# Ledger of designs, part 12: VHH binders against g5egk6r2213to2383

Target 1, 171 residues: g5egk6r2213to2383
Amino acid sequence: QRWFYKHFPMVWTGRLALKSTEAMINLHLINGSETFLNDVLGRQVTEENPRRDSVKILQRLRLDNGQVEHIYRILTNPEYACCLALSSVNNIENLKENDTNLKSHFIDYLINKKIAGISSLGEVETKFKSARVHVFAPGEIVNRYLSELATSLHDYLQNTDTRYLLIVFTN
Below, E stands for the ipSAE of ESMFold2; O stands for the ipSAE of ESMFold2 at other seeds; V2 stands for 0.75 times the mean of E and O plus 0.25 times the DockQ between their complexes.

## First folded at step 4 (VHH)

Design u05 (framework vhh_7sr4_2)
Fold by ESMFold2-Fast, scan of step 4:
Structure u05 (fold): chain B 171 residues (1-171), chain A 128 residues (1-128)
Amino acid sequence: as target 1 above (171 residues)
Amino acid sequence: EVKLVESGGGLVQPGGSLRLSCAASGSIFDLNAMGWYRQTPGKQRDLVADITRGGSTKYGDSVKGRFTISRDNTKNTVYLQMNSLKPEDTAVYYCAAEDLGYYDSSGYTEYETTFDYWGQGTQVTVSS
């Protein structure tokens, strides 16, 4: 746990403001996903999230320490952003098969919501030119309980190399 | 998918009061911002009031001091208390809501509010 936060300081601080737009995207995703990542690591829930059961979520995800480390490596890479919205399990196969539409939806979402100050297609292309895109309809939040996200993420991880994903966690 | 349902509209005499309510269903997360717009036939929708998740409010100039917006984040419900109603307040009132979207290290900025969901509207008529 200490080792992970020492090597991934943005996850440890979570709230430190970064000055570059690329770093701001990484910090925004880390800050927005910090509770989710802590739950995956089996950490205790804060008073703000008393309904979450980190142990049961970790068991449901069936993620090993290597898979968790891999996700952290993706999130801390300054060339990538990671997008994974809360989605129903029933949508997951259709999302995987329709990469073009998912990428378009993700780009539109970033521009419309001005994520990390992005307001144009040119800004998205500049920041994400090297990233592979696979998203779960960012902005479609269907469940407060991490269980549905855990099921969707588990299925996705079994069928996709997470090293090459563009994943955005919504809080 | 989020559905917004307005209630509390009706006919009232000048100087009267009404309270509008808007309940969001289908969303189990806190909405970022919620608000009220109004529209008279043949005109664009005008901002009446909005409120952020943190409780920050903004009012249209014509309603300041007469209307009060409030919110129950637990119920995803927004309220508009309308006092000292005038004939020119006659309009269809629309509820609007925004999902969680733009957040940086400083948090959500209220001047960047955008509305993703809209209700069907409720009629308010102020007439003698």
Scores: ipSAE 0.000, ipTM 0.104, lowest interface PAE 18.0, mean pLDDT 52

Design u06 (framework vhh_8h63_2)
Fold by ESMFold2-Fast, scan of step 4:
Structure u06 (fold): chain B 171 residues (1-171), chain A 128 residues (1-128)
Amino acid sequence: as target 1 above (171 residues)
Amino acid sequence: ELQLVESGGGLVQAGGSLTVSCAASGSIFDLNAMGWSRQAPGKERELVAGITRGGSTYYADTVKGRFTISRDNAKNTLYLQMNSLKPEDTAMYYCAAEDLGYYDSSGYTEYETTFDYWGQGTQVTVSG
């Protein structure tokens, strides 16, 4: 196991399951510059390390470093992002019924944007189970990380500033 | 790519304190887990402290309670405050950043090594 996951118990993903996954990145930009940014980000999802250039693009759109990190983590591991969403809830159906819960917005976002091929609440759980994901200490650490991620995505959903970039991936 | 430069090493008496610093360049500093490792002559490299983007910390048992890791994201600088230094703390101290993996055309690929970005180190010598 990698040093980071060993010393910071949190959700991690089975390496073999990830390697069998085919995924693509969808770019949503409100101000209509989508084609230009898709070209830049598309080059970053080839066999070269995409991380540095994607960070620079996101920073140019006035995202703070915390928001950049959350988006970057979902870019590198869609199964991990889905597992974080599921790992912090006891009854996943209740997330949609409590609209003040930030996790509800994150789950709804995954479904509405068809992230990782997800179209329904049932598919969120199915994707999680088939991903062979291990949850480390599903309590405070995972729940805190999920809350931060949900807050970041919720802020993008409510932001009216057309310069903000939301990066979405599908499988 | 991320460039790391350590500084602040030197000679200090047992029981003393010293702070080493790591200056990073490039936009990736704020997104990486950062750490300090050390290596004494003839010994394996030991990870002594780590800090995540969110500020969660790890310490090796050999330094826990004596060392404090911190980061200043506005300055792209990592710090290690070392208190109650012992002769066995004598080592070259290295700064490192962890990359959590990357996407390629085949999907997600996770790196096999824990740290991808290493500096040249700064020597800390503790005399008795």
Scores: ipSAE 0.000, ipTM 0.168, lowest interface PAE 14.8, mean pLDDT 51

Design u07 (framework vhh_surovatamig_d1)
Fold by ESMFold2-Fast, scan of step 4:
Structure u07 (fold): chain B 171 residues (1-171), chain A 129 residues (1-129)
Amino acid sequence: as target 1 above (171 residues)
Amino acid sequence: EVQLVESGGGLVQPGGSLRLSCAASGFTFDDYAMSWVRQAPGKGLEWVATISRSGGSTDYVDSVKGRFTISRDNAKKSLYLQMNSLRAEDTAVYYCAAEDLGYYDSSGYTEYETTFDYRGQGTLVTVSS
């Protein structure tokens, strides 16, 4: 189904890393500022705002009742970009393996541990040294957020059994 | 396939010493903080010691400080526990375990919590005269 790609074009492609594992992902902006996202991830490869080619999960955030308000503030921050991360289609030969890695090493990991992933983007020089990345797997919090924000997108993801992460960039 | 294989347990007299080893395979050993945990007969699991990915920092439960030393050899993918001045209360099955990433709370502080992503079959240490 091409509905998703027409409404949410790819804004970035690169590596998502967790410990020793990596998966190639495409980011599709679904809410928030594309300008902010481009500033954080970079626009140029070799000039003054170099393109970031990877995002690494460095810490965990518990998804429990004590954190619900904090998590919801992350998902509704006005200085943010909320993206869907899908397995990269750039190399079709490796797509199935990459999709399996995304599922087994990222999605299942986050679900089984009942956590979100967190990273700071300060490892590469950027004007947004305080920028953070939050990585959410499908679950109750994400389902609530998507059902409130974009019920058609939520229905699409469920009906297609699409493997995804919700990645939120904040400042 | 992820495996942690402990060895080096046995019967030892009070005041004696043992060195436990753990061989790791099926994952990138260098990317994990490693721990030793133990379970005494009829008790729950007790954390004993942790070592950072590089080996640059270590931490211990108070009851073993000064007696036990945790170490690792990343080239050999091995974890060790040197146990000196053993006491009857050290009698337990000892497991090596890989630890996950630290936790971040809503106030911005990182809280470290042992999660035992991987655990071996254990090795029995009996301290008895």
Scores: ipSAE 0.027, ipTM 0.456, lowest interface PAE 4.5, mean pLDDT 77

Design u08 (framework vhh_7n9e_1)
Fold by ESMFold2-Fast, scan of step 4:
Parts: C-alpha cells; sequence; structure tokens
Structure u08 (fold): chain B 171 residues (1-171), chain A 129 residues (1-129)
C-alpha cells in the first residue's frame, strides 16, 4: 500500500458495510472534487469537522450495456469524487481478516452477481452534505475508466494482485 | 448460520391444491424480500413469485398468475405458497429464497437467479394427469 499512499494520499478511513459484514477501508481520491468529498465525509484536520465513520451498501445496480455507459459518465464528472478503496493496515492478524473480508464479502460478491453497490448518505444539518454512493469491483467498467484517466494506477494494478474497490460520490 | 427449509410438497392430481411452507432461521426474516422458484426435470430454474418485506406487495410469473398466492407470517418467520388448480406442467422441485438487498431499478425482481442470496434445498411437487 506504500505505492498508493505515495501517489494518491489517503483522504478518509472508515468502515464499509454490506449486510452483516464490515471491512475497514482507506479512500484515496483519484479524480474529481476533494471539496465535494470533504463536504460529504468531513475533514480530519480539525475537531470542529468530524468525519463520517461508515458507508453502508443498501441496494444493488445491474451492470448491463445501458447502465455501463451511464455509470461511465458519472465516473468522469469532475464535480463528483472518485476514490480507490483499499483494505486498512492495522496489525498482522487484523490485516489478514480485514483483507479476506473485503475480498470475499465485497469484491467477490459484486463480481459474482455482476452488480455495483449503491449507498445513500443523508444530510446531517450543518455537518455533512448528502450524497449517493456507487461501489464498483474490478471489472470492465473500472478497467475502462482507469485505463483512460489514471494510467499509472491502471498499470500498477495490472502488475499486482491488489484487492480494491472504486467508490464514487455524487449529488 | 442461515437456513431455509421447504415443506408441503407431494403427489396431487391435476386440478388439486397444495400449500408450501418455508421456515427461515439465522437471519432477521422481516428485513428480506422473499421468493419462490422452481426447477422441472431437465429444465433451468424459473421464478414463480415474490413478496416484499412487509407482505404489502406481491408479484407472480405469468404461468401461475391467478392460481398461486404468496404470503408470509413475519411473527413465525415463515413464507407460504398456496397453489390452486395445479397442472402437470407445475411438476417441479420448489424452493424458497431470500433477497436482502433490492435492485436500484427493480429490474432484478422477476429474474430469480440474479436476486437470491440464500436458498433452500426444496420440496418436490408432482402433478399427475
Amino acid sequence: as target 1 above (171 residues)
Amino acid sequence: DVQLVESGGGLVQAGGSLRLSCAASGFTFDDYAMYWGRQAPGKGREWVSGISRSGGSTAYASSVKGRFTISRDNAKNTLYLQMNNLKPEDTALYYCAAEDLGYYDSSGYTEYETTFDYWGQGTQVTVSS
């Protein structure tokens, strides 16, 4: 994860939830608005701006040809925020379990069902803005996006067995 | 652990009726939409019926609409399928399934194989001529 930290500094850490399972993730902003992301998730630089501690997947989206083109337009919108999600480093025991949970309960789930995850983050008065969240596993749409807009990241991921999700935040 | 146990199948003559039950355990039944599917010998699985979390919404395959009724009892963690005016073509292994996340565009509701997360082993229904 040193390579990702060097090229795309971590902007958020927290829990990703699906059904009864959770995984701790780090988000690295790779495209779009950092200002929008901070308005949605919060900042860690001050105690006056707390961060959201979790994102829960609540619905599924089919990845067919019509949906893929629509989603690709969402991913490339500069007013939104597109992030790479990686398993958080903690200690050797927790790291193995967390990485396994991310793979088996999130990545494999999304790939095997040919879907993306959908979440909704509510507005919290003066603290956080609302957002819709799309969660993508490695696959055709993500590969197309990364090959066009983040070529160094795409090359690195193709040469490694890195477990990741692509998470996009929209209005 | 999650378990779905179907019962109520059997041999019945054409025009007869059967009531299938599916007992659920190991998850919060009220949080899941539930489905009935079937598989006839030498054929793929087909979706039969679905019911929302509260029981307020139901849907049926065209082949069974008007003859079958899906219902649920959330207090008993049980799903039911009342089958009337049975036909030889209804002969199949019947199984229940749970979907714990809905599809964004509702397109998955009628495609059984793409919507279930948990499923049982089934109960055999045989309709004689």
Scores: ipSAE 0.018, ipTM 0.425, lowest interface PAE 5.2, mean pLDDT 80

Design u09 (framework vhh_7b2m_4)
Fold by ESMFold2-Fast, scan of step 4:
Structure u09 (fold): chain B 171 residues (1-171), chain A 128 residues (1-128)
Amino acid sequence: as target 1 above (171 residues)
Amino acid sequence: EVQLVESGGGLVQAGGSLRLSCAASGSIFDLNAVGWYRQAPGKQRVVVASITRGGSTKYSNSVKGRFTISRDNAKNTVYLQMNSLKPEDTAVYYCAAEDLTYYDSSGYTEVETTFDYWGQGTQVTVSS
């Protein structure tokens, strides 16, 4: 039996593997392409081995072992992820109001899975006040939102006080 | 490649306690999860307790409230504190570890998985 996450595909859109104590991380993110990593981290990724490339990128981001562990925990523990991912009232209301298939699915998933005892949208708003979520729809991310995604990811990784998470759906 | 070595098993009377140790040849920070399994003679190996890289713990219903799993990253060791032992707890106890995993966009496919590394086991015998 496996202890890390098994049922959280809607909030995870790529691959992540943590390897070592020196803030090393292997990233296979969102669209699975070099373009995403180049735009997010400001360099052209051409190495054959993504692990070696990720080490250099993470050194630039100054991630410590605690930050690496925190990111891994978000991706492997659905309750922990939801506690950190859920945003202010405005973000939750926006997801509710838009009533797109993607946004409705996201809200229904949180309620249906009863994450941290949630049974209604009002309870989501009450229990997860300190978390912030940015959700990007498939097909929108690469062409329209890359700069915003890069800034948000960078801010999250640099500032542990922010409690900020990006949730992105691949196309 | 990580090697796991168990210790702390032995013979104990019902109601007694034992503490098992699982020492890894390398950093346990490089493992996704570490846990304890047990196997009684002629029976299938079953999960007892587990601890993830993030420190989350999980216990089988048969040991919940009696056993406690913990980790010491500085010593590369995982412990299983066993209290209020019963004759039904008699088994060979195995330490098992799951290497770092990769999540693709599917996130989930299989109901059960196998661990990447296993120790040789340590015998625990609880007499009535």
Scores: ipSAE 0.000, ipTM 0.109, lowest interface PAE 17.3, mean pLDDT 52

Design u10 (framework vhh_7b2m_4)
Fold by ESMFold2-Fast, scan of step 4:
Structure u10 (fold): chain B 171 residues (1-171), chain A 126 residues (1-126)
Amino acid sequence: as target 1 above (171 residues)
Amino acid sequence: EVQLVESGGGLVQAGGSLRLSCAASGSIFDLNAVGWYRQAPGKQRVVVASITRGGSTKYSNSVKGRFTISRDNAKNTVYLQMNSLKPEDTAVYYCARDLGYYDSSGYTEYETFDYWGQGTQVTVSS
């Protein structure tokens, strides 16, 4: 946890939801426009009182039907922000349950079905009405992306077996 | 949490009719397929009918010609009109949304329904 706070700014804390399951996550910005991210999620980040808000996975993107070009376009969009999602440490007593939910109901779910999650922020009045969120679990596509863009982070994640999601915001 | 509320079940005599309603909430209704499932005592839950956002329908062989699925997108509601009911139709009926799959062309396919409602009991007497 200290390593991530040192190297990547924590930009948001809130709930990730899928079906009837939720997990508390922290987002650390690893690439892209912090300005774009703040424009999209600015209402969820306050200096004095970080509001808890949510990102709900509402649709799925198949990763196994030859859509490498489409997926890569999402990851290389010119107006974007790429974040590392980690289990939130807001309550140590709840950390074990939160970590278990994140792994079993989000990470393993996405991996086993070979999908990425999709969300829309259209319910929020933003400058970017077409803003979309893609939630990726660890896998070959994410590994390729991180090895090219964030080599030190990629090495750290593999060495520590850290449970994470890659969450990408695009316009 | 996505909410699905089933209603319209009840007791009916063989040959009768019932209309089930599934009221859905959330901004993703435009992109969702919706399915009706049923589970009889001691049996597995099975699909009955489904409808895509665009209105394409699919029915199980056991209900084809007797049941009609429809939707009212303005009311965010899906209906199952059940005619010529048989004792074999006795079950708890569930409504479920499909999360769908996207690819480079948009929403293309679905495999399963992930959001289950609380269910509504249908009992058909002989």
Scores: ipSAE 0.006, ipTM 0.236, lowest interface PAE 9.4, mean pLDDT 74

Design u11 (framework vhh_7b2m_4)
Fold by ESMFold2-Fast, scan of step 4:
Structure u11 (fold): chain B 171 residues (1-171), chain A 125 residues (1-125)
Amino acid sequence: as target 1 above (171 residues)
Amino acid sequence: EVQLVESGGGLVQAGGSLRLSCAASGSIFDLNAVGWYRQAPGKQRVVVASITRGGSTKYSNSVKGRFTISRDNAKNTVYLQMNSLKPEDTAVYYCAAEDLGYYGSGSYETTFDYWGQGTQVTVSS
């Protein structure tokens, strides 16, 4: 049973590619001491076994080794402070890339959970103007899109005005 | 592979303190997060506190300010310091851990891999 997910929103090692209405991801990769990325890819990965620990974490999402390597290289680049949020969303209909309602939902989530030290709408609005949103419907085979996602994330992080990427899975 | 064993439970009077320990065999650094859960008689099991590999902590509202979770990676142990205990804290306490989720030939686990056996905490008034 996944008690942490229910009471302490964190990494959901969920049911990617099960082709079911319950397929979901809930993973927050945000710099800061409370975040999954910082806690795991921080001090211990740097000091002891960087690649092995990063691979283990990314493999929780059922990524292949090539996708893991690509995402690892992007997320551990010292030039970039980035936020990658994967979340399930209920009762969102006809979602499209860059949907304004979807963005508002995730902004409220970030503020309410004080993720990355964000505590006000104003702090997120500027960054979010340039944020990219990728939406995956329930039952999609996510693995077919992960290489494109990794490429998009790399392109996104080259923009000096952006630090946030939101990825959404509908229930 | 990791196994978890709880210890430190017992009987204590209201207002007292107790420290629970969760000892892991193998490397605690292979675990993403460790949490303490409790189950009172006739109630469902609920989460109490959690700690990430980097030491970040979260607490349920019922124990905030009274309980402190910590870890000692050199001893492969996670602790729950329980202060200002109340009769309603009486429960069996369990520790549970999330593996990072990769095994052998690219296999991975999607749920908690490790649960302890539980330790009884009784708070008298």
Scores: ipSAE 0.000, ipTM 0.109, lowest interface PAE 18.8, mean pLDDT 53

Design u12 (framework vhh_7b2m_4)
Fold by ESMFold2-Fast, scan of step 4:
Structure u12 (fold): chain B 171 residues (1-171), chain A 126 residues (1-126)
Amino acid sequence: as target 1 above (171 residues)
Amino acid sequence: EVQLVESGGGLVQAGGSLRLSCAASGSIFDLNAVGWYRQAPGKQRVVVASITRGGSTKYSNSVKGRFTISRDNAKNTVYLQMNSLKPEDTAVYYCAAEDLGYYDSGTYYETTFDYWGQGTQVTVSS
């Protein structure tokens, strides 16, 4: 866990939402543009572009109907940010409940339905009406991406019971 | 996670009316769509009517003008008011719900709905 924070500093903390269920997550940038990510999530420098405190999954993307090549294009978009999402730590009570919510209501949901989650950021950021968020659970596509781009991270995740999502921001 | 239970089916004479209810065990407010399907013996399950979260309705050509779908978010219930019933409306009627909309929508209705009820029999005699 200490190895994560050394190599992939936390860039954002907030709520991930699906319908009425929420989980607190930390985002660790593993590839792409931190500048783009800050523009999408807000900089909090002025009230004109305040920091976003939540991301809500609003749509689904099928993973089992021949979408592999399309999905890989999302992961290789030149104007993007790719983040590892981990359960946010607050205290021992919040740790267990939050981690359970992340697992049962997000990770298992995406895996069991064979989907990725999609969100749009255009409602808050008129500058980024085309901005999209893709939420991936562990699986073949994520494993391929991480093994090619972040081998040490991939090895670490395979050797631990770490519950995670891969969250990709694109323009 | 949500369970759907249909009620209101039965036997009715041609020209009669029935109101079907679909009660959900959880909130329907954030569901993308709720709809009614029907299946007659030896035939494929086909869409009858659907209603979106925003209240937009869609009807199959065979029921337009005779059936009305509505939702009551406070009661977590969707209704199908069936008027001017015909013998060819005889089928098992299923309530179905779509959790979140698909970005890449397909042509197959059965691949879009996440939750299905057990069905309720509607029989229209001549």
Scores: ipSAE 0.191, ipTM 0.547, lowest interface PAE 3.0, mean pLDDT 80

Design u13 (framework vhh_7b2m_4; at its last look DockQ between E and O 0.01; V2 from the best seeds 0.00; counts 0 for: pae O 25.0 > 2, unsure alone 61.1 < 65, grease 26.4 > 24.2, placed apart)
Fold by ESMFold2-Fast, scan of step 4:
Structure u13 (fold): chain B 171 residues (1-171), chain A 127 residues (1-127)
Amino acid sequence: as target 1 above (171 residues)
Amino acid sequence: EVQLVESGGGLVQAGGSLRLSCAASGSIFDLNAVGWYRQAPGKQRVVVASITRGGSTKYSNSVKGRFTISRDNAKNTVYLQMNSLKPEDTAVYYCAAEDLGYYDSSGYYYTHTFDYWGQGTQVTVSS
């Protein structure tokens, strides 16, 4: 919908990787610092702009061991960058496959193992700052975050049956 | 989800050698660790050796110097070379694998959590 793209414009596009599987995603900033995010990923203006082209999940974080409040504090910190990750492809004919990969190999994997994904992005000389990345599937923590801090967004995502991840960048 | 199948077990004389293979149904390149456990008759299952994604190896004191674990990412297989076998090495040997490594809130992770287990292969050392 028009409402979504007006309030949460796309800030980055690239590949999300987990093991041998990739999905193309668009990131939409919903909370935190766009400046920090641009320092980490690169500003998306044109295809010629320098930016990271991928984020790979390398570790996992337990969500079932009582660290919910600690993790929730990461999600609610305004000095970090919290993004919605949505399925994206250049070729419309591949949209269903990419969306299915996002669901089956990323969302379902995280939900079924009761984990968040962790990545670490290293500093790249003068181009990019380092960051730790947390990748959350829909679930208790994300639903709490969206219900309390972004109710209209949460309603929109549920009403449209949108497949998504929350991706949080911290330093 | 990864399935593990062990092979290479059998009967050997004391002082002999065996090589066990652990074949995975998918890529082992992204597995954080793969290890071998064994369970002797009437005893608890214990760790024998492990190898991490980065190639770091750990061995139990009872096998150090005699056993060698190795990883072949191209074949999605982990090997346990067992030399100078003793009757005390008689056991069912199990392959186990950790998916992605765990991250804790301090930035450290200590022991492996094995998600996937094979059904085991029997090793019997005579006399």
Scores: ipSAE 0.459, ipTM 0.723, lowest interface PAE 1.4, mean pLDDT 84
Fold by ESMFold2, look of step 5:
Structure u13 (fold): chain B 171 residues (1-171), chain A 127 residues (1-127)
Amino acid sequence: as target 1 above (171 residues)
Amino acid sequence: EVQLVESGGGLVQAGGSLRLSCAASGSIFDLNAVGWYRQAPGKQRVVVASITRGGSTKYSNSVKGRFTISRDNAKNTVYLQMNSLKPEDTAVYYCAAEDLGYYDSSGYYYTHTFDYWGQGTQVTVSS
């Protein structure tokens, strides 16, 4: 539906990777600093300065060991950038494989292991600020966050059964 | 989803050498760490050596200086070179691997979580 894209326009497209698997995703800023997000992902000032093209999950964070308030602070911090990640839908042939990869290799993996994915993005002078990246699958903490701080988005995602991740860029 | 297959075990005289191999079905570079464990008859399984994705190695005191762990990314294999073998080294040797490492900003937690295990290979060192 066009409602979602009017309120949450895409701010980045790229690859999310875990081991040998990739999924193409679009990011939509939900909360936090767009300036910080652009500094991390790159501003593409010239053709010579492209944006980052991927985020690779390299570590995991346990979600079942009492980290709830820490994680909630990450999700709500106005200086960070909390994004909704959706499958990038370019054409019919890409859709099926990309959607399957996103669900099976990212969403289900994170849920089954009871973890968040962790990435580190290194600084590159004049191009990219550094960031720690947290990748969250749907679940109790994410649902609480959306229901409290992005209620219309929460309703939209539930009504449309939209497959998603939350990806948070922190400093 | 990762299968680990050990090979290279067998019977050897004291003072001899063996090289154990651990082949992985997926890329060993995707694993945070690979280790060798051993279990002597009637004893608990204990760590022998480990190697991280970055190449850092650790050894138990009982094997340090005699055993060497290494990896070959091209062959997708981790090796344990076992020199100067003693009867006390007699055990079933297991390859194990840790999937993704845990993020720990505090530095207080260190826990190997070995997610995948091989079936084991017997090493017997005769007097």
Scores: ipSAE 0.203, ipTM 0.614, lowest interface PAE 3.2, mean pLDDT 84
Fold by ESMFold2 at other seeds, look of step 5:
Structure u13 (fold): chain B 171 residues (1-171), chain A 127 residues (1-127)
Amino acid sequence: as target 1 above (171 residues)
Amino acid sequence: EVQLVESGGGLVQAGGSLRLSCAASGSIFDLNAVGWYRQAPGKQRVVVASITRGGSTKYSNSVKGRFTISRDNAKNTVYLQMNSLKPEDTAVYYCAAEDLGYYDSSGYYYTHTFDYWGQGTQVTVSS
């Protein structure tokens, strides 16, 4: 309660979707540009400038040796935004379903298929910047990133067996 | 609030055993999880083992099958039994404890933080 949320406060809450399944998630920025992330997701709640409410996985990226090093370069680029995604438990009514959906339909699915999820967020002039979104389950690339760039967070996640995704917003 | 005191470290030959103890001092030791971490000189501190209030355990791959974490609630103590010790196990061992998770007034759930740390106990394994 104290260490994680003190150092990585939630910066976005919304839906992660795949086909007809969704899970509510909280994003916590762990590396990169908060300005870029806010430009993509929205900065305020207005009729003209709403905050985005969802990220939908549209395509899948097959991970292989050639793509592994390219993907790692994307993860470490400080101009982008790398976020930890955790189950949102704010909605008590849907707690069990949300946790089950995140685990089975996103985390386990991505691990078993050896893929990353891909979304494209379109630009909306004066409201949102465009972004490509990569959704990674825990695995070799993510473990390398965390062990090299966020060691204390890596220890925390491993010790607690926390379910998470790594979500990277790029241009 | 909880103060943690480690004991049981020392020098042991490879293949030997040690038992580390982590005793709570100054307050009630009723925490969501307690874990052991270790740090070799010049290296990062890494998890070794953890145990929840309910008794569920988790081990790093490097110690699985050799180390056993346990807790004794009546004595307010958590133990790490270290068998078949190797020179690679040489490190300062730290006890750490996680407070309870909770929902705040806005419905955010907080858990899996380590709020309390001991001062460490040295374990040295000679070849």
Scores: ipSAE 0.000, ipTM 0.070, lowest interface PAE 25.0, mean pLDDT 77
ESMFold2 (binder alone), look of step 5: mean pLDDT 77; pTM 0.754

